Miniprotein binders against a7ua95r516to809. Designs and how they scored, part 155

Target 1, 294 residues: a7ua95r516to809
Amino acid sequence: ASLSLLSISDLVPDLQFIFFWMSNAIEILYFIQQKSPAYMQTIELMDDKAGSKESLLSATISANEEAMTILEEVIMYTFQQCVYYITKTLYVVLPGLLDCNPFGTEPSSEQCRRAAGVCVCAVCVMPEAVRRVVSVFQTTSDLLQQYQVHSEIQSQMFAYLFFFTNVSLFNQLIDKGPARGWFQRSRVLQIQASVKILLDWAKGAGHNHLAQKFFAKFCSTVTILASPPQQLSQMSWKALCAEHPSLKPVQLHRILTQYQLMAELGPLPIWQPSSEDEAYIYRTVDLLESFENH
Key: E = the ipSAE of ESMFold2; O = the ipSAE of OpenDDE; V2 = 0.75 times the mean of E and O plus 0.25 times the DockQ between their complexes.

## First folded at step 10 (miniprotein)

Design db11 (at its last look DockQ between E and O 0.97; V2 from the best seeds 0.81)
Fold by ESMFold2, look of step 10:
Structure db11 (fold): chain B 294 residues (1-294), chain A 80 residues (1-80)
Amino acid sequence: as target 1 above (294 residues)
Amino acid sequence: SMTYEVTIRTDNPEDLELIAFALRILAKAMNLRVEEVRREGDTLRVRISGTPEQVEYFREIVEMWLKVKGIDARVEVREV
C-alpha cells in the first residue's frame, strides 16, 4: 500500500528481507574470492599428458567468474531496492525541514519524558520534522549493523542517501522558496539550525566526511542566505565563487538575486558576474539538480 | 563424471533456503553441474555431477562455509 511506503517503520520487514540476502551474497562472494586460488592450484598441479588440463582450467575459471558475477548482480539489485524504498520515505519527510521551527516546542519531547526512566537520547529533543529524517537514517544504520553489512557498502549507501537529501532540499528551496517565504532571513536561520542538527547526527554516526562532501551545495546556499547584509554586499562575485565552488553560476546568481530582494538592498544588482561566468548565469536548464548519480 | 548426492541435515531448518542458495553458487564456482535440489523436512538433498576429486573438494568447501557462517549442519556425500 502507498500509505505503508510513507513510514520507514512500515518498510522494516521488506528491508530486513533485502538486507538478509544482500549481506549473505556479499559474504559468499568474499568466501569464493578467498578459496578460488587454492582450487585453481589443484587443477594446475594435475598431472595431465592428454592436454585436457588447459581446457578444464579455462572452463573452471570461466565458471568461477560467472558465479561471482551472479553474486555481484544480486548485491547490486538488492542495494538498489534498499535505496529505492528508503529514498521514497525520505522524499516524503525532507520538505518538512524547510518548514519547521527548530527553536519551538515539539510533541516528541513529551513522549520521551513519560517513558520509564529519564530520556538521554538526542533524538528525543529534536523538532518533529528533523526527527522524521533522522529516523530514516538511524533505521538504515541499525539495519546495516544488524546484518553486519560490509563497511564499504554501508558507506556507499549513506553516500547516496546524503546525495539524494542534498538534491531534494536544494531543488525544493530554489523552486518553491519564493512562494513559500523560505528566503526570509528568519526562515533561513531556522533552516540553518535544522540542517545543523542533521549534520550533527551524521558526525555522531561516523559519516561526517560523506555528509560534508554530499551536502556541500545545500549548505553553501544556506550559508550565503544566512550571511549579514553588510558582510555579503562587500564580497565580490569572484570571492563568492571561490568560497562556494559547489554552486553553478546560474545557481549562485539566483541565490544572490533572492538574497538582494529579501534584504531590500535596492533595485540594481550588487554582484556582477565575472566575464567568464556571464554567459552561464541565465542557463535555467542548469538551475535544478538531477537525481541521477554521475 | 559421476553423480553424487550431497545431504545436508540441520537442527535449524530455517537455514535451508540460504544453504541451498550457497550450495548452488559454490557448485557453479567449481564448475560442478547441479542436477537436482530437493528439501525433505530438515534435510536438503543435492545431486551433482563431477569427478570424485571435484566432489570431495566441494564437500570440504561446503563444510568450511558452514563453519564460517556458524550454521550447525552435517554434510554427507554418497555416489549414486
Scores: ipSAE 0.760, ipTM 0.946, lowest interface PAE 0.6, mean pLDDT 85
Fold by OpenDDE base, look of step 10:
Structure db11 (fold): chain B 294 residues (1-294), chain A 80 residues (1-80)
Amino acid sequence: as target 1 above (294 residues)
Amino acid sequence: SMTYEVTIRTDNPEDLELIAFALRILAKAMNLRVEEVRREGDTLRVRISGTPEQVEYFREIVEMWLKVKGIDARVEVREV
């Protein structure tokens, strides 16, 4: 199937299989960790027949560690597979978020229309492009809960997915934004509204802290671009750096340069980088975010 | 060490793959030698080698795990 047709719903059976094994491997690992000390103690309390006790204990410790290592490998593998499938789906749907007009009248979700006619639930009132992104996260959340995956693993999963989403959206906006008109005020406001819907969902799902942390770069970029010229032109480079610490100097400089062009402000001395940052604004290798650092 | 056959019967044969996985890992964690794992319909048979005390403890651990998982299965141990 072409990547363009891949939906999260198509991946549910595969994801169910992976989450099943991930959850069970975690559960067995914790079970062993809880029961092994008592078992080791029983060996320790055995009569020492000619030094065989120490060798048995050592062998048992080693075997126990090996068993746990196998489980950890299963957990890591299944986690990676989940991330792989989910991020593929995100890769397909995320570009639509930047082109979305959330202020348009879109019909309710097909599922709610079939069941209840006109549904006014939070999901049904979402723009289609936003709903598609939310659906990926919601499906992931539902599966994690269905299989009772340990909370720490759930947090790690969402941390990575939000990281991936932020990197993807940020890079697309910086790279393609000028050419696609996403730096125009009207388009920026649409993007801002769409991201707000996503963040509101994340808050409702209990992932507010993670969302705020990992979407910081994209949100900062959108906030700057959404700012009125009258307001932004009064902010110094230092003030902008302080308000948007998630942005590298090269990134902030790029955003401001594109903003100047779009708003026809010309060069603003107040936005001139500090002497400390002047060397960094030319580091184009740091302009786009990397997927490797997570 | 003596050889024992651990037999697990369940009304939910779909659980047998998970049970087999868990048994292998639990046996390994206890330093028990797994000689053979066979599935026969709704029954899993595992041959293990160990001391009587180890095998009894293994039975208890398996029964506890099944209970935690909410799997209704019967565990039988026989010396072979």
Scores: ipSAE 0.748, ipTM 0.939, lowest interface PAE 0.6, mean pLDDT 91
ESMFold2 (binder alone), look of step 10: mean pLDDT 86; pTM 0.837

Design db12 (at its last look DockQ between E and O 0.90; V2 from the best seeds 0.78)
Fold by ESMFold2, look of step 10:
Structure db12 (fold): chain B 294 residues (1-294), chain A 80 residues (1-80)
Amino acid sequence: as target 1 above (294 residues)
Amino acid sequence: SMTYEVTIRTDNPEDLELIAFALRILAKAMDLRVEEVRREGDTLRVRISGTPEQVEYFREIVELWLKVKGIDARVEVREV
């Protein structure tokens, strides 16, 4: 495999190879688990005049466990390789979500209105940046289905991909948002619409629970930033923490600071951190998330 | 223990890498020692050491696995 590949399409042959071995290792593991009791029984039914039956059974049990361990290691290694390649692709395409305008005047939006006369869809525009991210998720889903990968492994794969997506989007927004103007209300509403498309894809793909769990930090951030000032200014620090438990104090503090700047609000007494949290709001080491914490 | 040669022939030589992997693991799971795995074109030759009873059960398990996987292959076993 080459690290220079940038598109998911270029990685499909490598991913097919890895999924092939992962799925076959899982199937062989299951096959052994199903057949081992019958083989052990064959040993137990042997005529044991020499008193070697217990020794043979013990050796066979040990060898059987070693074989299953080898397969488990192959499964773990191939899973890690899939994640590595897919997240390299995601890393490249995810920043575009923060810059795109799903409400823009694109031909697809115009064609939808002209063809139907009336467009009745909650999220009707998928800009190219969102399409690139959805393509990575969809290609991954298609490959997992093509190779009949066990549903538990498919769920673990998407749990990590959603975790990675959340960390990448959150870190980009926090780190680059001021310079890129991403905290402006019109931009936040565009970001919210783009994320809605991803969440809808996840729901349609059968991963709604995972998306709700692993997008929580980024979604909380966007929800706060999209809130009207009259509504948000009525919520205390304690209430915001309770509604957004995925946000660390330093993260919530930074988000509120950027909100105040863009909404032209001064400091609000009800946003003063609790005494317990005040020690943590300046811990910049806790501001950005690590990709390795999953 | 005696040494046996298990010969796998298939019209789909691309399957031989998977077959070789599966045979090593299945043999290990039955406490059979794999001495050598050699690929010759469309033929896989596996040298294993075990009792005649172990090797015959191994043959049955390999044939069953090939059938479950949907791989068309012929399995031959001979003492060497």
Scores: ipSAE 0.729, ipTM 0.939, lowest interface PAE 0.7, mean pLDDT 85
Fold by OpenDDE base, look of step 10:
Structure db12 (fold): chain B 294 residues (1-294), chain A 80 residues (1-80)
Amino acid sequence: as target 1 above (294 residues)
Amino acid sequence: SMTYEVTIRTDNPEDLELIAFALRILAKAMDLRVEEVRREGDTLRVRISGTPEQVEYFREIVELWLKVKGIDARVEVREV
């Protein structure tokens, strides 16, 4: 199937299988960790018949460690597979978020229309492009809950997915934004509204802290671009750096340069980088975010 | 060490793959040698080698794990 046709719903059966094994491997690992000390203690309390006790204990410890290692490998593998499938789906739907007009009248979701006619639930009132992104996260959340995956693993999963989403959206906006008109004020406001819907969902799903942390770079970019010229032109480079610490100097400089072009402001001395940052604004290798650092 | 056959019967044969996985891992964690794992319909048969005390503890651990998982299965252990 072409990547363009891949929906999260199509992946649910595969994801269910993976989450099943991941969850069970985690449970067995914790079960062993809880029960192994008691078992080792029983060995320790056995009568020492000719030094066999120490050898038995050592062998048992080694065997126990090996068993746990196998489970950890299963957990890591299944986690990676989940991330792989989910990020593929995100890769397909995320570009639509940048082109979305959330202020348009879009019909309710097909499922709600079939069941209740006109549904006004939070999901049904979402723009289609936003709904598609939210659906990926919601499906992931539902599966994690369905299989009762340990909370730490759930947090790690969402941390990575938000990281991936931020990197993807940020890179697309920086790279393609000028050419696609995403730096135009009207388009920026649309993007801002769409991201707000996503963040509101994340908050409602209990992932507010993670969302705020991992979307910081994209949100900062959108916030700067959404700022009125009258307001932004009064902010110094140093003030902008302080307000948007998630942005590297090269990134902030790029955003401001594109903003100047779009708003026809010309060069603003107040936005001139500090002497400390001047060397960094030319590091084009740091302009786009990497997927490898997570 | 003596050889034992652990038999697990369940009304939910779909659980047998998970049970087999868990049994292998639990046996390994206890340094029990798993000689054979066979599935026969709704029954899993596992041959293990160990001391009587190890095998009895293994039974208890398996039964406890099944209970924690909410799997209704019967565990039988026999010396072979």
Scores: ipSAE 0.742, ipTM 0.937, lowest interface PAE 0.6, mean pLDDT 91
ESMFold2 (binder alone), look of step 10: mean pLDDT 87; pTM 0.841

Design db13 (at its last look DockQ between E and O 0.94; V2 from the best seeds 0.76)
Fold by OpenDDE base, look of step 10:
Structure db13 (fold): chain B 294 residues (1-294), chain A 80 residues (1-80)
Amino acid sequence: as target 1 above (294 residues)
Amino acid sequence: SMTYEVTIRTDNPEDLELIAFALRILAKAMHLRVEEVRREGDTLRVRISGTPEQVEYFREIVELWLKVKGIDARVEVREV
């Protein structure tokens, strides 16, 4: 199937299977961790018949560790599979977020239309491109809750998905933005509004801290680009670095350079990198974010 | 060590795969030798080798796990 046709709904059966095993493996692991000490103690309290007790205890410890290792492998594998499938779906829908006009009137979701005619729920009032992205996250959240996946694993899952989303959106914006016109003020404001909807969803879903942390780079980029020329031209390089610490010097420099071109601003001495950062602005290898850093 | 057969019966045969997985892992964690695992319809049969005390503890832990999971299953143990 072409990646372009892959929806999160199509992956739900596979994801359900994976989440089922992930959740159960976690539960069994915690169950063993909870019960094993008591079992070991029972062995320790047995009559020591000619050193057989120490051997049995050692063997049991080893066996227990092996069992836990197997469970951990299952958990890691299932986690990776979930991430793999979900990120593939995100990869397909995320570009639409950058092209989205959230100020347009779009119809309610088909699901809500069928059920209630006109739905004014938060999801139904979302632009289609935003709704598609939110749907991936919402489906993930719903599945994690449905299968009662441990909260730590849920947190790790969303951390990674937000990380992936930030990297993807940031890289696309930096790389393709100038050519696609995403650096134009009107387009930037659309992107900003779309991202706000996503962040509001994340807040409502209880992931506000994670979203703020992992979207920081993309949000900083959009914030700079959305700033009026009159305001941004008054900010020094140092002030911008301090306000946007998630951006590397090379990234900030690129953003400001593209902003100058878009806003038809001449060279601004106030935006010149500091002597300390001057060497870093030429590190083009650091311009785009890596998916491997998480 | 003696050989025991642990039989688990459930009205929800869809749970048997999970039960089988859990039993194997729990048995391993307890250093019990699993000789055989068979599924027969709504029944799972597990042959394990261990001491009477180990097998009794295994029964208890399996029953507890089933309870925690909310799985309605009957556990029977017999020496074979």
Scores: ipSAE 0.650, ipTM 0.906, lowest interface PAE 0.6, mean pLDDT 91
Fold by ESMFold2, look of step 10:
Structure db13 (fold): chain B 294 residues (1-294), chain A 80 residues (1-80)
Amino acid sequence: as target 1 above (294 residues)
Amino acid sequence: SMTYEVTIRTDNPEDLELIAFALRILAKAMHLRVEEVRREGDTLRVRISGTPEQVEYFREIVELWLKVKGIDARVEVREV
């Protein structure tokens, strides 16, 4: 089963095992941190009959630090295993976001109207490709809450999952977009709508700040590509860099080149890179993002 | 430094693996040396070396941790 591309629901038993040990290691770590000062104080107040109180205190501090280090290593290992399993499922489902049409759910909306007489949120169905991605995020959120994982660790996990999602979507758009027709304005608007659903999920889940931070590169890309030519053609290279600081010069240059081709705009002098950026627009090593930069 | 045996008896043997891990880490955090950990059915027996004062504090910490975690278990400590 570790060799197949399983859905998130197939991995829940493995994730439950890993979250069990991660959450307990976190709780024991905090328990030790809470109780250690009082224990150290009892040693400091001890009668020094053997003349070794300072040595015992030093050894106890060292042992305490070693115990906390072991727990930190367990937490790190279990965290890495969680993200490994979760990102394997994300890798499978994320490409579908670039191909889906969120506006094509009219049959589902019509079924919702017919079944209930009025549309209610509990009956409406989001596009399948978006639902698969949301299911991964929601299942992860549910498990983290079920095991009462500390909020800092929950935030770190979603920071990595959003980072992974951004890198995956951005790289596929840049690398495969020309061949797949994803730079057509109608397709970009569909992609933008699909991503909006993900951003709305993140906001409702209490992760809006993390989503804004870690989706910034992909969202900037889609925002530029979705912009009407009348508005975008009036923005200089410098203004675009300032508005979209998440994009490297080589990335912005590639996005504008694709925009020109699909919007049938000729070369625009206002989009010529600044002198300081001109050396960087051909740095191919910087075009695609690494999954290692989190 | 004397040797003590800590006996944990539980109605939920599925908890014993977690309890054993917690006891090893808590003992280490208090500079107590764990000599042996042995599981016999629903009973966990842990041999530790330390001063009487350290072991009494350890008992208190273990009982508090079990209470915080919501694990129903009985703790007994005796000198061996």
Scores: ipSAE 0.751, ipTM 0.946, lowest interface PAE 0.6, mean pLDDT 85
ESMFold2 (binder alone), look of step 10: mean pLDDT 86; pTM 0.841

Design db14 (at its last look DockQ between E and O 0.93; V2 from the best seeds 0.76)
Fold by OpenDDE base, look of step 10:
Structure db14 (fold): chain B 294 residues (1-294), chain A 80 residues (1-80)
Amino acid sequence: as target 1 above (294 residues)
Amino acid sequence: SMTYEVTIRTDNPEDLYLIAFALRILAKAMNLRVEEVRREGDTLRVRISGTPEQVEYFREIVELWLKVKGIDARVEVREV
């Protein structure tokens, strides 16, 4: 199937299988960790027949560690598979988030229409492009809860998915934004509204802190671009750096340069990088975010 | 060491894959040798070599795990 046709719903059966094994492997690991000390103690309390006890204990410790290692491998593998499938789906739907107009009238979700005719739930009032992104996260959340995956693993999953989403959106905006017109004020305001819907969802889902942390770079970019020229032109380079610490100097410089072009502003001395940052603004390798740093 | 057969029966045969996985891992964690694992319909049979005390403890651990998982399964152990 072409990646373009892959929906999160199509992956649910595979994801269910993976989450099932991930959850159970975690549970068994914790179960072993809880029960193994008592078992080892029973061996320790056995009659010491000619050094056989120490050997048995050592062998049992080793076997226990091996069993735990196997479970950890299963957990890691299943986690990676989940991330792989979910990020593929995100990769397909995320570009739509940059192009959508959240202020338009879009029909309610087909699922809610079938069930209730006109649904005014938070998901049904979302623009289709936003709803598709939210659907990926919601499906992930629902599956994690359905299979009672350990909270730490849930947090790690969402951390990575938000990281991936931020990197993807940021890179697309920086790289393609000028050509696609995403730096135009009207488009930026649309993007800002769309991101707000996503962040509101994340807040409602209990992932507010993670979302704020991992979307910081994209949000900072959108915030700068959404700022009125009259306001942004009064902000110094140092002030912008301080307000948007998630942006590297090269990134901030790129954003401001593109903003200047879009807003037809002349050169602004106030946006001149500091002497300390001047060397860094030319590090084009740091312009786009890497997916490998997480 | 003696050889024991652990038999697990459940009304939910789909659970037998998970049970089999758990049994293998639990047995390994206890340094018990798993000689054979067979599924026959709704029944899982596991042959394990160990001391009577180890196998009894294994039974208890398996029963406890099943309880924690909410799996209704009967565990039987016999020397073979």
Scores: ipSAE 0.664, ipTM 0.913, lowest interface PAE 0.6, mean pLDDT 91
Fold by ESMFold2, look of step 10:
Structure db14 (fold): chain B 294 residues (1-294), chain A 80 residues (1-80)
Amino acid sequence: as target 1 above (294 residues)
Amino acid sequence: SMTYEVTIRTDNPEDLYLIAFALRILAKAMNLRVEEVRREGDTLRVRISGTPEQVEYFREIVELWLKVKGIDARVEVREV
């Protein structure tokens, strides 16, 4: 079955079912881990019958490990199912973040404030597009807390969701930016403000370190594009690589090429790649990010 | 080894899905062979094979797990 057009709220019953089993599998796993030493001790304290005690202990250790493996597989499967459903919803709502205007006259609505769980100032309001993304993250956070999912699993979930968000936003900016006018300075500043709202949500939710780590590539891109032309043109290629280590040479080169075009700085290349990097700036296979980890 | 029937009765039949899963996993973790699992309304019946000492420890573990989980249920064990 496909869930490609459903909102996160439509998926809550299915996610509740999956989180229920994931949380219980985790709890039973820890219960077994806590009780297994005492049980093994009872076997070790038995009378030694013609070598049968060692065989029984070995068989029991093996059975215990098998039981824990079953639970680990349930946890992994339920985690993957959660990620699948949540990212399908996230995929639908993320593109709007690049088109919205957070500097508009629209104030925060009651619905938006309650869903976001974050304080927004009068200067930066939460546009509907940003609210939809935050709603996915907030609903996920609420479900993880409701079912008391172990904090390490919660961190892994948000690490993947932020990774997915970064890849999706970066790829769309690079791929569709020229046609959509997203490289114009006024649009870049709007994008920067919208992402700031999302990063503020992550900080308030206790995930600041994950957001800083996994949004680095997209944030570096937006930072470069938002730079004043005089300041950026005075920086060497080597200096830009050092300031933005998350960007591959082909990515940095593409961003700077688009910047030069939109800022109308003439046809002469301003930034000269190092001889070391020159071999890599045309590797088109490295331009877009993969949703797979490497 | 002998065969025992573990009977669990609860006021909330929805809990029996989780209880059945937990009992299968706990029995496996203790190297007990589960022969069958039946659900009859508010009652779960699990047949296991093991020594009397293993089955008594299993009963204690199941009762402890039910208490930790906050499930109000009655556990009975008999040889069959």
Scores: ipSAE 0.741, ipTM 0.941, lowest interface PAE 0.7, mean pLDDT 85
ESMFold2 (binder alone), look of step 10: mean pLDDT 87; pTM 0.844

Design db15 (at its last look DockQ between E and O 0.94; V2 from the best seeds 0.70)
Fold by OpenDDE base, look of step 10:
Parts: structure tokens; sequence; C-alpha cells
Structure db15 (fold): chain B 294 residues (1-294), chain A 80 residues (1-80)
């Protein structure tokens, strides 16, 4: 099947299997961790026949550690598989978010159309492109909850997914934005509205802090681009750096340069990088975000 | 050490894979030697070698785990 046709719903059966094993492996690990000390104590309290007790205890400790290691490997593997499948789906749907017009009258979701009424639920009022992205996250959330995956693992999962989403959206916007017209004010406002819907979802799902943290770079970019020329032209390079600390100097410089071109602004001395940052604005290797840094 | 057969019966045979996995890991964690694991329909049979005390503790731990998981299963232990 072409990657373009793969929906999160198509992956649900596989994800269910993986989440099942991940959750159970975690549960067993914690169970062992809780019960092992008491078991070791029972061995320690056994009558010390010369040298046999220490050997038995040592062997048992080693065996216990090995069992936990196996479980940890299962957890790590299943986690990685989940991330792989979910990010693959995100990769397909995320570009649509940048092209989305959230102010357009898009028809209600098929599911709500079948229910014989105009559903005004938060999901049904979402633009289709936004809904597709939210659906990936919601499905992930639902599965994590369904299988009662440990909260720490849930947090790690969403942290990574938000990280991936931010990197993907940021890189696409920086790389393709000028050519696609995403730097145009009207398009930027659409992107801003779409991202707000996603962030509102994340807030409602209890992931507000993670979303704010991991979307900071993309949000900063969109905020700058959405700023009126009259306002942004009054902000110095230093002020912009301070307000948007998630952006590297090279990134900020690129954004401002493209903004200047789009807004047909002449050279703005106030946006000139500081002498300290001047060397960094030419580090094109740092322009795009890496997926490996998480 | 003596050899014991731990038999687990459940009305939910779909759980037997999980039970088998858990039993192997729990046995390993307790430094019990698992000699054989067999699935026969709705029944899992595990042969383990250990002391009577270890095997009794293993039974208790398995029963507790099943309870925590909400799995309705009967655990029987016999010396073989």
Amino acid sequence: as target 1 above (294 residues)
Amino acid sequence: SMTYEVTIRTDNPEDLWLIAFALRILAKAMNLRVEEVRREGDTLRVRISGTPEQVEYFREIVELWLKVKGIDARVEVREV
C-alpha cells in the first residue's frame, strides 16, 4: 500500500497488539520489582548451610536482573515499534496541516454525517486536515488508555510524537514554505489557526506542558510570520532572539529574510544579527532540525 | 530440587500466551528452572524445578499476578 493511503485506523490492529505487550511487560516489570525484595529476604532468612546461601542469593539476584533486562528490552522494542508506526502516519498527514484553510466551510466528518445530524463536537468542527492529525494523536491516546500503559511511558510517547511533529512541520515550513506560499500572511494565519486547534486538543488531552515545550520552535516561527509588518519591524534582532529562544540564529535569520521578501520590506538594519550571532547565521547545517536529537 | 508441574486453567484461552510469558519471566526472576511449557487447549502446563518452598512461593506469586491482571484462572501445583 502506498504510504499516502495509510491511515491510523489501518494500523490500529497492529498497534493494539504492540500496546498490549508493552503494557503487560511494564506491569510485570513493576510486579517483579515490588516482589523481588521480599523474595530475596526469604532467601536471606534461610538457615545458612556453609556457603550455599550466599551462592543461592547471588544466583537469584543475577537471575532477577536478567529477567528485568528482558522485560526492559520488550518495553523498549514495543515502544520503538509504536513510535515507528505512528510517526509514519504523521508523516503522511502533517503536510496537509500546512495547506489547510481552517476558515473554510468543510463538510462535517463522515462519522457525524451518518448520525443524522450536524454534530457540533470539537472534532466535527475541525478542518479535515487538522482532524486527520488530531485523529492520530487521539487514537494513540485512546490506545494508551485502553491498555492502561504506565503514565510515564504515555508521557514519553507524546513527548516524542510532539517532537517529531514539530521537527516535521518546522522543516517543511522553512524548506518549502517560500515556494508553497506558506509565508504569505493569509496562509500563515491559516497555519496559526490550525496549530492552535492542535494545541487546544493537546491541552484538553492533558498534554499542555509537553505540547508547549515541543512545539515551541514551530509556534515561534508561525508567531513571527503572523506578526504585522508594523509590529515586527520595530523589533530588534536581540529582542526577537530573546522572545524566541527556541530558534537558532540561522533559523531566525532565515525567517526574517523570507518575511522581508514576502512583505516587500527593504533592508531593516534593526534585524541585523549581532556580532556574536553573525558567525552562526551562516551555519546552514543548523537551519533544519534533526530527528536524531531526541 | 524437585520437579513440579504448575497447571493453569482459564476460560479465556486468549490469555494463555500472556500467562505463559508471565510465568516464564516470574520463574526466571525467582531463579527457578523452567523445564517445559505446554499449552493444551485452555490449560497451560509448566514444569519447573526448585525447592518446595520456592515452588510454593511461585504459586502464590502467580496467583497474585493473575488476580492483579483480573484473569480468572485456576492454578494447581503437583510434584512429578
Scores: ipSAE 0.535, ipTM 0.863, lowest interface PAE 0.8, mean pLDDT 90
Fold by ESMFold2, look of step 10:
Structure db15 (fold): chain B 294 residues (1-294), chain A 80 residues (1-80)
Amino acid sequence: as target 1 above (294 residues)
Amino acid sequence: SMTYEVTIRTDNPEDLWLIAFALRILAKAMNLRVEEVRREGDTLRVRISGTPEQVEYFREIVELWLKVKGIDARVEVREV
């Protein structure tokens, strides 16, 4: 399944198989948890003619725990497989968000208007790059509903998908931004608009709080880069740290350095790190986020 | 302990793999030893070892699980 452009719809049959077994394993686990106390009580109430009742109870408790462990392993394995396939498609489509121009998407609105008269729907007005990402999230949501996966597991899956999205976008912006021209303010405003479409999808899908939590680092970065020079240059390092707590000192320092360059505010540093942070602003090992940090 | 054969019959053979998994894990959860699982067309045959009381409770649990899941199947238990 290594394709130059992998689509989530190509993976749906595999995902349906995995979601089927994941959802059923969850349901059987809860069924066992619900019924085990009554069964154990049945053993406790047995006549103990041979003195073996407590040994049988102990063995049965152990066997019950082993059965639940098997189910927990199935659930974790199937969850990991779902995440693997879904994030593989996200990894392919996410970079397009950084290059697209959401302000110039007029043909999609015209196509939607013709098909539905004067009706304008969000799908018809989205840039293609944004549509590809939304499609991954929406297809995942639809599959989770189709197989009636427990809502807590659905939340955990979207928490990881949003975490992955944030790490992927943040790392590419920080690592590739200078070479790609992504720190230019006009490009930052385009990126900001594209991310707003994703945030609006998450809000409409009932995942607003997860998206707010897990996109915070990327959104803080874009907010800083989009800020007017007059407003930002008046803020101290301490004030910026307080406004953007999701950013590590090395990350904030890198972003401010790039901001100073693109705003042509001269070569002398404007923002002085606090004494506490001076040891950390040069730790390049902490600059990029790990996909395993969640 | 004695050996029993649990026979599950259904008109929907797609359910049999799920039923086989569920029976293995439910038997394990009750400390019943599963000797063999065979699928023959629309029939599942499971050999288990346990006391008559354990196997009767197991049958009740399997029937309840099938009802909760909404699977239309017939359960028979025989000593072998």
Scores: ipSAE 0.709, ipTM 0.933, lowest interface PAE 0.8, mean pLDDT 85
ESMFold2 (binder alone), look of step 10: mean pLDDT 86; pTM 0.836

